# VHH binders against F-box protein At1g11810, part 10

Target 1, 377 residues: F-box protein At1g11810, of Arabidopsis thaliana (Mouse-ear cress) (q9sa94)
Amino acid sequence: MTTTMSTLPVVLVDEILARVPITSLRSLRSTCKKWEASSKTNLVGGKATARKSSHVGFILIGDKICSMKLDLNGGDDFVDTSVNQVSAFDGFAISQLFHCDGLLFCISNNHYSNYTLMVCNMYLGETRLIQNRSLFESYQNFCSYAFGYDSSKNRNHKILRNNSVSGGYEIYSLKSDSWKDLNVDLEKSIHLWRLGSVSLKGNAYFRVIKVIEEGVWEYNLLCFDFTRESFGKLLSLPFESLGDEGEGIMVISCVRDDHLAVLYQRDTLGIWISTEIEPNKVSWREFLQVDLATLDGFPDVFIAGRFIVDEEKQVVVVFGQETELDLNHGNAFIFGRDGYFTSFTVGDAPPEDFTSYVPSLVSLQIDKTGKRKARDD

## First folded at step 18 (VHH; from j7 with S50T)

Design p31
Fold by ESMFold2, look of step 19:
Structure p31 (fold): chain B 377 residues (1-377), chain A 122 residues (1-122)
Amino acid sequence: as target 1 above (377 residues)
Amino acid sequence: ELQLVESGGGLVQAGGSLTVSCAASGFTFSSYAMGWSRQAPGKERELVATITSGGSTYYRDTVKGRFTISRDNAKNTLYLQMNSLKPEDTAMYYCARSYEIHGEVYTPFDYWGQGTQVTVSG
């Protein structure tokens, strides 16, 4: 039988990540990091025996989801990358990608009549379509989305959306398979970036702007608490953006699933990592400062996109949003201390998004009791 | 002070064409993303098309290939050219703006015009 309706993505972890068992990937990361640290402490100067530092995740290039493995080798300026399109998604034009708790929330805008919202567990090979509230509902009103979970025993995963047209908020619960309206008390002066939130410890963090007066705004950080189903207060940033006349660029990312990092780009590139982050509280430490004007051979136009922090090697990997692919530079850059930088290429177009990935056994199936199931041992 | 004024609506036969315009004043038009939404009687308001300051466009699937959004930054004017009009395109059409920072659009739309009525007979 070759009759096909819209096929749901079914992806097994071994097709999109390293072929080692999933539980060993976490162990290998930990072991490699510990080994690299030990090797450096046992040497008199130099860097001769450091091992690879490895980052695994998903990257959105054009409208396609790709798996990515990024190895930062010890020693020379060597970077090894592996980027593979995830074939299970070939029938979809993906516009947004979110990761939380080993689940991937995807928004497709290439179905002929409607946007498709789906949640995928890549380790278990499970996919779940997110149902509309009614026959007349349309996701095409350009929503700002967030993905997370509450503090219940089995982690009820939820999707928040803010409608660009109405300004209203809705929340979907995977457990109940239903949407509900949220009463949200945000000032009208706060605007959410349509394509940008990151999930950390079950909650979502938004880059927002606060409008002070017509055409005058500043960046802020805002958390949506999926347990309380409410926004926290505006969180302090480690930099000031109000005086930059709109020229500064802010990007947020997660570090090892337990910290938030923020990048601020103007004439310099600053990276800070949270020391404490909760819906109503944040503390920051400086990680790296780079004066882009002092980098010999650095491209004339660079706009930072998503980034990866490697604390062991004291570098950041930054994907360019609008960086030219040319003979001298790729679309991704590594910055380090003392003026170090290099570039490399991922894909044929600038990456639109990246998220780290840690597999989990969270099941998307609903058993006879109405609870989600885990995979058999 | 800040204004978005739509014009150009009217009655059009099915299969016909119509252009609606939105004149903007009181802000730096070239720095904002712009959009058209519409609301038919008894229906919810729906996004029709958007255009960024740099000219990147989005279209609702039901109008793609029939409608063209464009902007003239020198005249502070947003346009929607509607071709091959159908009775289901009958609606009040609204112009709106949103903040755009480094090509990235923010939500929700923060200012709306009063609308212009488009009626397609057929």
Scores: ipSAE 0.700, ipTM 0.865, lowest interface PAE 1.0, mean pLDDT 77
Fold by OpenDDE, fold request of step 20:
Structure p31 (fold): chain B 377 residues (1-377), chain A 122 residues (1-122)
Amino acid sequence: as target 1 above (377 residues)
Amino acid sequence: ELQLVESGGGLVQAGGSLTVSCAASGFTFSSYAMGWSRQAPGKERELVATITSGGSTYYRDTVKGRFTISRDNAKNTLYLQMNSLKPEDTAMYYCARSYEIHGEVYTPFDYWGQGTQVTVSG
């Protein structure tokens, strides 16, 4: 009997699906019913065991979305990295990339005079363009975005953005395919990082500064709850970051889909991971702290931009920019608790974002009644 | 005391040019991102242009190619050169500052000037 794709053992199918590029999952799920079933069962929700040892997701390099597989256990080298441009975004110059629950939210400024907002389900191969509002221009450039979902049965994914001029907020709902003004009260002394937030468990967490007095500020964390459609309290960070005492760099990242991690860079590089995190409460544990000045081969000037925590290997991968280099290479450094391990280049430009990816069955289609169809698979 | 003082507004004919300025004081001007917004009668205030401390600029689509935002840090002054003015450019123009830390901009704008009126006659 000729071996066909449909006759392959389920175990083998699962192994294949776990190892193929994430951008291939769409095609592979369509191979046959068996593959689709396996894909749904084992890949959706992060159950793919083979991927657990790797960091798989999407990154923004320059204005291009790329898939990335980072394996810190691979081969003769400490790091095995596979980066591929995602063709689905050809023709778009991407400015920002967000991930939430297997959906990508992208902002593009290509081919349009105005920024284009789009939500993509890479697994289903669906894309929704979000229509602009009349005041859309006011939300460009210096606005901050958040992507999350509410606690409804099928999770209504939503987008939050602020008006940089008015300080107001609006929220888009995928379910209703509409924007509405959001009357949220945020203290005037709180400013959001313009490049947006990190999504975790349906909520969004913003890097913010709290202005204490003129010229004096500190970093804070702020959560937006998409269920309540409100901001939480400022969340305490595990480090001091008063601007008048020396400005450090704060970066936020997800640890898989479970925790939030914060990086603080000054003379030292500190990484903390949340133990408990809620809109109004957070606790931290220290993951590592490295004295950068003591590291041989580490550049004199480095600005951290993004980072990945590998709890299994007990290392952190930090992407950033070496300012001494005229060339903005995508440099990455791997740190362990004992210091510097190695460095590598991801691409021609520093990654602007990294988002761990798990496929989703959330449909972006709008039914004839104008309602979003949820797939209950 | 923190101050942003706009000047240079006036009446200009369509197709004409005008430069508005914003004098900043009371803070380290060079460390902040700056922007121009405008508000026409009966309309909401809208963003026109921004410039970071590093000189990266943004323009709204309707003013691209016509307006130029610039800054002179030595003079603590923000500029908006407006060319090929149109009646729809008629508005009160406001300068504003935004926090910028290590090249990262924070939103929203936190301080505004009193504005300068620009009127373009058809």
Scores: ipSAE 0.845, ipTM 0.940, lowest interface PAE 0.5, mean pLDDT 88
Fold by ESMFold2, last read:
Structure p31 (fold): chain B 377 residues (1-377), chain A 122 residues (1-122)
Amino acid sequence: as target 1 above (377 residues)
Amino acid sequence: ELQLVESGGGLVQAGGSLTVSCAASGFTFSSYAMGWSRQAPGKERELVATITSGGSTYYRDTVKGRFTISRDNAKNTLYLQMNSLKPEDTAMYYCARSYEIHGEVYTPFDYWGQGTQVTVSG
């Protein structure tokens, strides 16, 4: 009846994380404040500054969280990139990264442990462990996760997950520090991508497939409303995928935390940006269409991954998935109008799970009652 | 008709070995991710191991190093080789599939077999 070495208690896991070096957290916090100041200065600068665009955030390269600053300049060096590994996470192999409200939700798989779920405030230098219901949870690698918040004044941050074995759902509340089973009314024909949802304005958006019949499916978009704790209706996409014999690739992203963007790749690469986006309503506008076959010197094999839209520069930055070895190209591409494209390299492994930085004053410290501390605005 | 049929279960002594298999029909087996789950009496069903169409595998910690999942796409068959069996491995073992699109796995499992009983004594 005693806990064995292979079933370490949750308290011990918290103790291990509490040993993160203070200097590493202070360095990261200082870096985040520097990014915030730089972003504000760029927006307040003169008209010449308006021709530069900066994207700052966090990215997974391999199993490591890295900070990234991506500058889209107007000169000869169109792209300037700075990528630095975040040493505070050196003891963790991060498999997924989610962003919401300036907080990071991280999933870690260490070879000595099964899963660690944590929420991090990089601005405040705070980390909070999310307690697992069981050390031997059988669905940990076959879960679809989402991170968001409800509409309360002090925003209760929540984590949704789908049990791969039972098909059931659970929801975690940071405020109550507890999981509960969630009764979800979702058609069995709808399947969620295991490794991806995107948070926008507190709600999560999933790339899903709807199975029409055996081996026949189409992409759809689905919102989970964290206030109602329910899914909305299937949201229309600006493209059709059913007739593509399963060859199309759909990716979703956020634009300045105001809009959703969707990318669809087949013979062409199409990018649309939402003009309206709510749990039960979406409208789209076309942003960019690229015929990949017309791009001279473009690699023979390209599979789109996460992407960043820059509306001012009228370009999209697309990180390639497990690209083939190509002596002439990096692992990231910029596409623009009139057949413009270029490539560059980010890190020593395919980059994934990019999320923009937003500083946050939300405290993750739990008081004696188990409540998350209120955010001071 | 879509089918997943498990076989190869039985009674085995602790420390012994057993291989269970799952014959698939009615779908393009090589295009799906596959998995084994198990359910012991009075317990909830738990994931044991998974394998993608490309051969990437995952194991729960309690079976890692003892169990091996594999697939033969030409024969539409999924396998679980179980070595160094323990009484706590006693369970009904179920084969399941999930959609895999461009190497990306979807959740939850969308079809399950009927199961095969593995009993480890002594």
Scores: ipSAE 0.685, ipTM 0.860, lowest interface PAE 1.1, mean pLDDT 78

Design p31
Fold by ESMFold2, last read:
Structure p31 (fold): chain B 377 residues (1-377), chain A 122 residues (1-122)
Amino acid sequence: as target 1 above (377 residues)
Amino acid sequence: ELQLVESGGGLVQAGGSLTVSCAASGFTFSSYAMGWSRQAPGKERELVATITSGGSTYYRDTVKGRFTISRDNAKNTLYLQMNSLKPEDTAMYYCARSYEIHGEVYTPFDYWGQGTQVTVSG
């Protein structure tokens, strides 16, 4: 009998994945070490007019996880990109990716009959399968997830999920290797984006909608506090969405690991950066405003996706969601002040997500003694 | 008044086929993601299939290859075609909607129908 992933029980699939050799991640560790070295090397001879900015992380293109380095140069060539498929994941089809504290939380559908949840430390070459111990089905293909950590001394990393059918919440603790039901009190009028939250300083921030009445809703921002294990109150946005009749597009990202940024696209493309952000408190400053209708040569159809803020260069990089019919531009755009824009191409399909990466020494392995896996430098 | 009304349930022999449908009214059907869930007696309700406004589909692994979700936006109707039915498919089948903004689906389902009973003998 051929044992394909489509015929295996979920628990047996998890046992197989837990035995993936660590050497399968060797090339990724080398990439992460190069990113660490690049992050530590300041631009030598970094005169104000010759400064370079580097952004490193992971990007989803289709069902493939790729490493990405984006250099915003001074001088002649403004943008230089390097995108490499991560071969350690060649046997997996990644559908969702979350980053927190140098760890990646991945959802894979590579087993055809069920989805796999895993947390990866790319720097240490460690992978940990997340066992479903809830009273519900082992996995569901329609959940909203968030990844973060609490304020305990050694940071306990946690995964929140919302079951779309029951409306119930569960929280997983990496320290205890277990799920528990979570009783949260979230108004029924609030709906969470299924495929995205961003982690900032241990907490997760969701783009949500608040339904006012049938067909009338507004974007809001909502924090899940992983220390208190509860949602905060709705956070004020620096823009008005209620009068937009569903036309506006909101995207959130982190700036380094200190601030949240929000993009709102209507007639204008606006980007704001938080000056203060906590579960129940937010303040914003304007970063960039672009009237898209006034840009000479800008494509007629543009839908903003994930974005990267570069405060040093005073630009934003926005990955577009446009179709392949636009022959004049790539799938990524750089916007700056005074109507500056340019475009370039990354990958062969619109990127679905991007997250920055920082190295982490957090061990994912739980053994009988509680010892962490040795560091690998 | 917002409504989701399921119909087409009934008794079917194991190995047989059945199509259930869900008529939607009181909202712009084509703007929402839709789904089917089911609940057997004494069991928790479980997701069966979903479909976005643009036609992208997702299926629970125990029904993949046997069930087909589809929608007719002109008729405001959601369908679930069920083939090769098994006794474990016996359940009350519920239609539900969720918000979808610019192709992005939100959770949880915000409105549910009253269900239609499917019973598979055998």
Scores: ipSAE 0.669, ipTM 0.858, lowest interface PAE 1.2, mean pLDDT 77
Fold by OpenDDE, look of step 18:
Structure p31 (fold): chain B 377 residues (1-377), chain A 122 residues (1-122)
Amino acid sequence: as target 1 above (377 residues)
Amino acid sequence: ELQLVESGGGLVQAGGSLTVSCAASGFTFSSYAMGWSRQAPGKERELVATITSGGSTYYRDTVKGRFTISRDNAKNTLYLQMNSLKPEDTAMYYCARSYEIHGEVYTPFDYWGQGTQVTVSG
């Protein structure tokens, strides 16, 4: 019996699907009906857990979206990394990258000076271009974005953006393929990091500062609830961050799909993970504290940009910019317990916007009737 | 007292050039991102250009290649050089500041000047 791709045992197919690069999943899905079915089943059944041993996701390097696999279980080397440019975005200069529920939202600056908003399902190979309908059309990169979904049965994915001038908001719905104005009340003393939103469980969390007085501010978190289409209360951080006492660096990240993590860099590097997180409430546990001055080989000047928490290995991978090093190299540092410290090179530029990726079956197709095609559950 | 004072506006013919300036006082100018916005009659105020503390610039599409934003931190002054002006550029031009922390810009702008009128005749 001639072994064909369609005759392979399901177990083997599953193993292949679990090990192939995320950018190859689409191709594999198209191999045969059996593989497609297996792929879908694995996604729905949570068996995508096989990839939990590694950190797999997308990153922005320069203006290019890349896939990254980070394996912290390496034999001789603690870290095995694979970074590949995603060809699907060839020809686009990407300025911002967001991830939510297996979908990528990116802002591209086209050669002709037009910004393009795109939502991509990398698994299905679908891309939706989002048309601008408002005064935002001419300055998309000047506003802060959030990507999330509501609690509806099929999860309506939405994009929030603010006007940096007026402070107004509008929200895009994938389901309706339309923008609407959003009347939300945010205190004038609250400022959103332009690139600071992280998606977690359908909501988005912004890195914000609250201005106390002129020249004095503190870091906070602010949740946008895409179900209620409203902001929550300011969420307190587990550290004190007054700007007048020296500006620390705050970074936020997801720990898988369950928790929010915050990094605070000053004289020390602190990592906290949320134990409970809601739009109006958060609790924290300390994950790691590192005295940076005690680490041999750590640069004198480092600005953390993104980070990954590995709770299994009890380490944190921090991507950032070194001022003393060639800006043409992306370096990452791994911090662990008991003073564990190492570094590795990621690519030709500091990576930005790492997002853990799990494939999604969310279709981006719009029905001719103006309705989004239902998820083939 | 925090102040942003725009100047340099006026009447200019289409195709002409004009430079507007913004004098900043009452805060550490060099630590903030700065921007120009404009508002035409009956229209919403729109962002025109921004410049970070590090000198990175951004422009709205309609002004790219024509406008140049710059800053002189020693003089606490923001500039907008406008070339190849069009009637559509007619507006009140406002200077604004935005928080910047470790090179990251925060939105929205939190303080504005009173504006300077730019009128481009067809």
Scores: ipSAE 0.799, ipTM 0.913, lowest interface PAE 0.6, mean pLDDT 88
Fold by ESMFold2, fold request of step 20:
Parts: structure tokens; sequence; C-alpha cells
Structure p31 (fold): chain B 377 residues (1-377), chain A 122 residues (1-122)
């Protein structure tokens, strides 16, 4: 007997995938990550003496989302890049992007003053516009956002935002397609970076400042737990920022979707990777320390932006925050051990953000049957 | 002593123009992001416009094209020029600041003025 998938319409295949539970999609996501890593190396183990490392994801260049592939080679041409604008977003001026569970959450301020929140599954080609709640339409670009999911059986993806005027919080549930007000017990001295949170294992991690007195503050790390819908306690950092007012720069990133990394820049660029990370607990190990003052040919003015850790190559790729290109330098830097650094250019304008990507089978289509498991009673 | 003092409010006819200002003292004005919010009687306070230390601006949709936020760092003063005023613009207008560190704005606003009343007759 001969059975072929060509007997099924493409539309029917998409309908079948839309019915796969989130738990099954998590298993498929893990398989897709293994496939992506294996195919990118394209090397036979045991016979390779040099190792190619590849990073794929999305990057903001100007207000456009671009796909990026970054290959870190073992030879003289250490880095190869491929950057392509994603035409599906041409009608949108993207100001922020977040990645969670293979989904992108994007914030747009298109040229007609319309603010759009959208969640995209780039692997399935699905986009879901998040209903604009009239009360918050005026706050979209002055909110701090986070994207994550809870531990429910079929993962409910959620968006957290705060109101910069009231300091209040709302949480959106993709499952219910609705916003609700959230009572948050967070002290007034804690301020969230408006454009910066990263998602890790369903929870979101914020760079925050804690204000001690006028003009005196320190960086801290804070987790929002999407299952409990609450913030954890302030998490310890592997560096001291108090006394560095106006000089130190902190950036956070994910490593392989299972660890956080933190970068702290002064005259030294330090990178640490979490060995344990939970809403109320963190442990760190040192990854790289670079004395920027000792680097011959390094730009006089550099402000670190988003970064990528490559543990195999023992390097970090750091995008600069400047919007104007230095005529003599690229807009991205690779730092390694023993004073190694090099630079390269990504795109035709300075990049503003980067997120790594893993494929996902999570469907964004609204279930017409309304699989509501919970009511208020 | 940290202060934000609004002034320039008053009664104006629909279609008219008015400028409100906010005098700042007790902090390094040029290092903070600033904003205007408003609150009509019986309603919640809403954001109107913001401006960063570097001059980047944002406006709520209902005022975009009619209102202009600006700052004069030499005078430690924030301005809101309001044109083509409508009765729905009637509110107490509040000046506020938020932390801005390395060009990165933090939320929420951490200090507010006492407000200046704008009343648009129509």
Amino acid sequence: as target 1 above (377 residues)
Amino acid sequence: ELQLVESGGGLVQAGGSLTVSCAASGFTFSSYAMGWSRQAPGKERELVATITSGGSTYYRDTVKGRFTISRDNAKNTLYLQMNSLKPEDTAMYYCARSYEIHGEVYTPFDYWGQGTQVTVSG
C-alpha cells in the first residue's frame, strides 16, 4: 500500500497543526532546535579540527525587522553575515521585539501614529494582532513590556505591560484574547527599563534600577513569573554598580534559551552567564573580561547594546547602540580572550536590537470552539 | 529641593491656542525624560506627550499634529504648545519626569508637578 502526504491539502495540514496541544509542540520545538544546530554545523563529528558556529535570529535595523545568520568561523575570516529584510513587516515601523517560545512579540509605531502590538510565528507564517485596549493606546511606546508563558498544560502566552503614568500593570492572555489589570506589589524605588526585558523558560527578566536617593541608583535584575503573575525579589548581580552613576552600562541576553547572560561595561567589559536562574534565585559564572582601555584600534566611544554569547568559540558578539556609523569601524564587535577583538558591519544602518530564534509549532490562530477551561467560579 | 511648577493655564475658546510651561528645579533637568499628562474631572490621568533629553518626542493620537512638546534645557523649562483646542482637551495638565540613563528611559514617571488648569469653552 502506498501512502503519500501529497493527498492532503495544505490547508488541512495547517488545521491539524492548529489542534496539536502546546505540550506536544514543546517536544517538537526541542527536536527542531536539535535539527537547526545539527544542520548549521554541517560537520562530521570526530573528524573536524575546526568548528563553524552559527547563530540565526532577527535583528532590528532602523525600524525594520531583518533575518540574520551569523557564522563564526575558525579561520582568518572569522565572521560571515547574512542579513535580509523581512518584507512581511514593510508596513510597520518596529520599535521593539521580544522572543519567547519561538514567537516574536513586536511593537510597531507605524507612520500614521497607530500603535500595533503583534505576535508572530515566523515558522508557521502566522500573525496575531493584539487587541488595542483603548485606555492604553496612548502609552504603547512609554510602557515597559514583557513576553512569556505560564506553566499551564498547554502554555498560555502572556504579555505584561506597565502604565508609565499610574505605575499600574496589565497582563494580556493569548488564550483569552483579553487584558486584565494586575495588582503588583513592587516598591516605588524600582524603575524598569522601558525597552528591555528578555524571556527565559516562560518568565521575563528585566534590567531595573533601584533609586536610593536623588541621583543615586544601582542596577538590579528582576524576574516576572508568568505562572504566579508576580515579580520575584531583586536578584543579585555579579558586579557592583552603586557609585558608577552615569557610567556603567548593563545589558541582558539569553544563552541557548536556557541561561541568562549579563554584560556590564565601564572601562572593562564583563560578561557573566547564569548557572542557576529562577524568579527568586540566581548564581553566576564569569565568561569573559575585556579591558577596553588596552585594545589598540578600539573606538573611543562605545556603548554596548544587545549581545550574543558563543560558548564554543569563547567569544561575545556585541552590537553598538550608536545610530551613526563610524566611518572607520563596523557596527558590531567580537570580543574574545587575551585582548582579541574584531569588528564587522551588519546591515546598512546601525542595529538597534537582536533576538535569537528557534522554530515553533505553536499556533496563533484563535480557536473557534473556544476552549475555555476557567471561569471566575 | 526637587520641584516641578506648571503655569500658563487658563480659559481659551475652542479652536484657540495656549502654551503651558513647567519650571524645574532641584535636579539636573537636561538629564531626564519629561512629559505632560492630563486629568479631566472624574477621569483617570492620561499621557499627552513626552520628550527625551535628546529631544525625541511622542504624542498621544488625539493630540498629534495639534500639540507640540519642547524643552529649553538652559531655562530648565518644559513647554506644551496646544493649538486647535477642543472642549475635550479641558483638564488639569501635569508635568512629570522619569529617569533616563545612557539615553534609556525608565518607567514609571517618578515626580509630578501640581498641575495647571486648561479649560476650553465650546
Scores: ipSAE 0.675, ipTM 0.856, lowest interface PAE 1.1, mean pLDDT 77

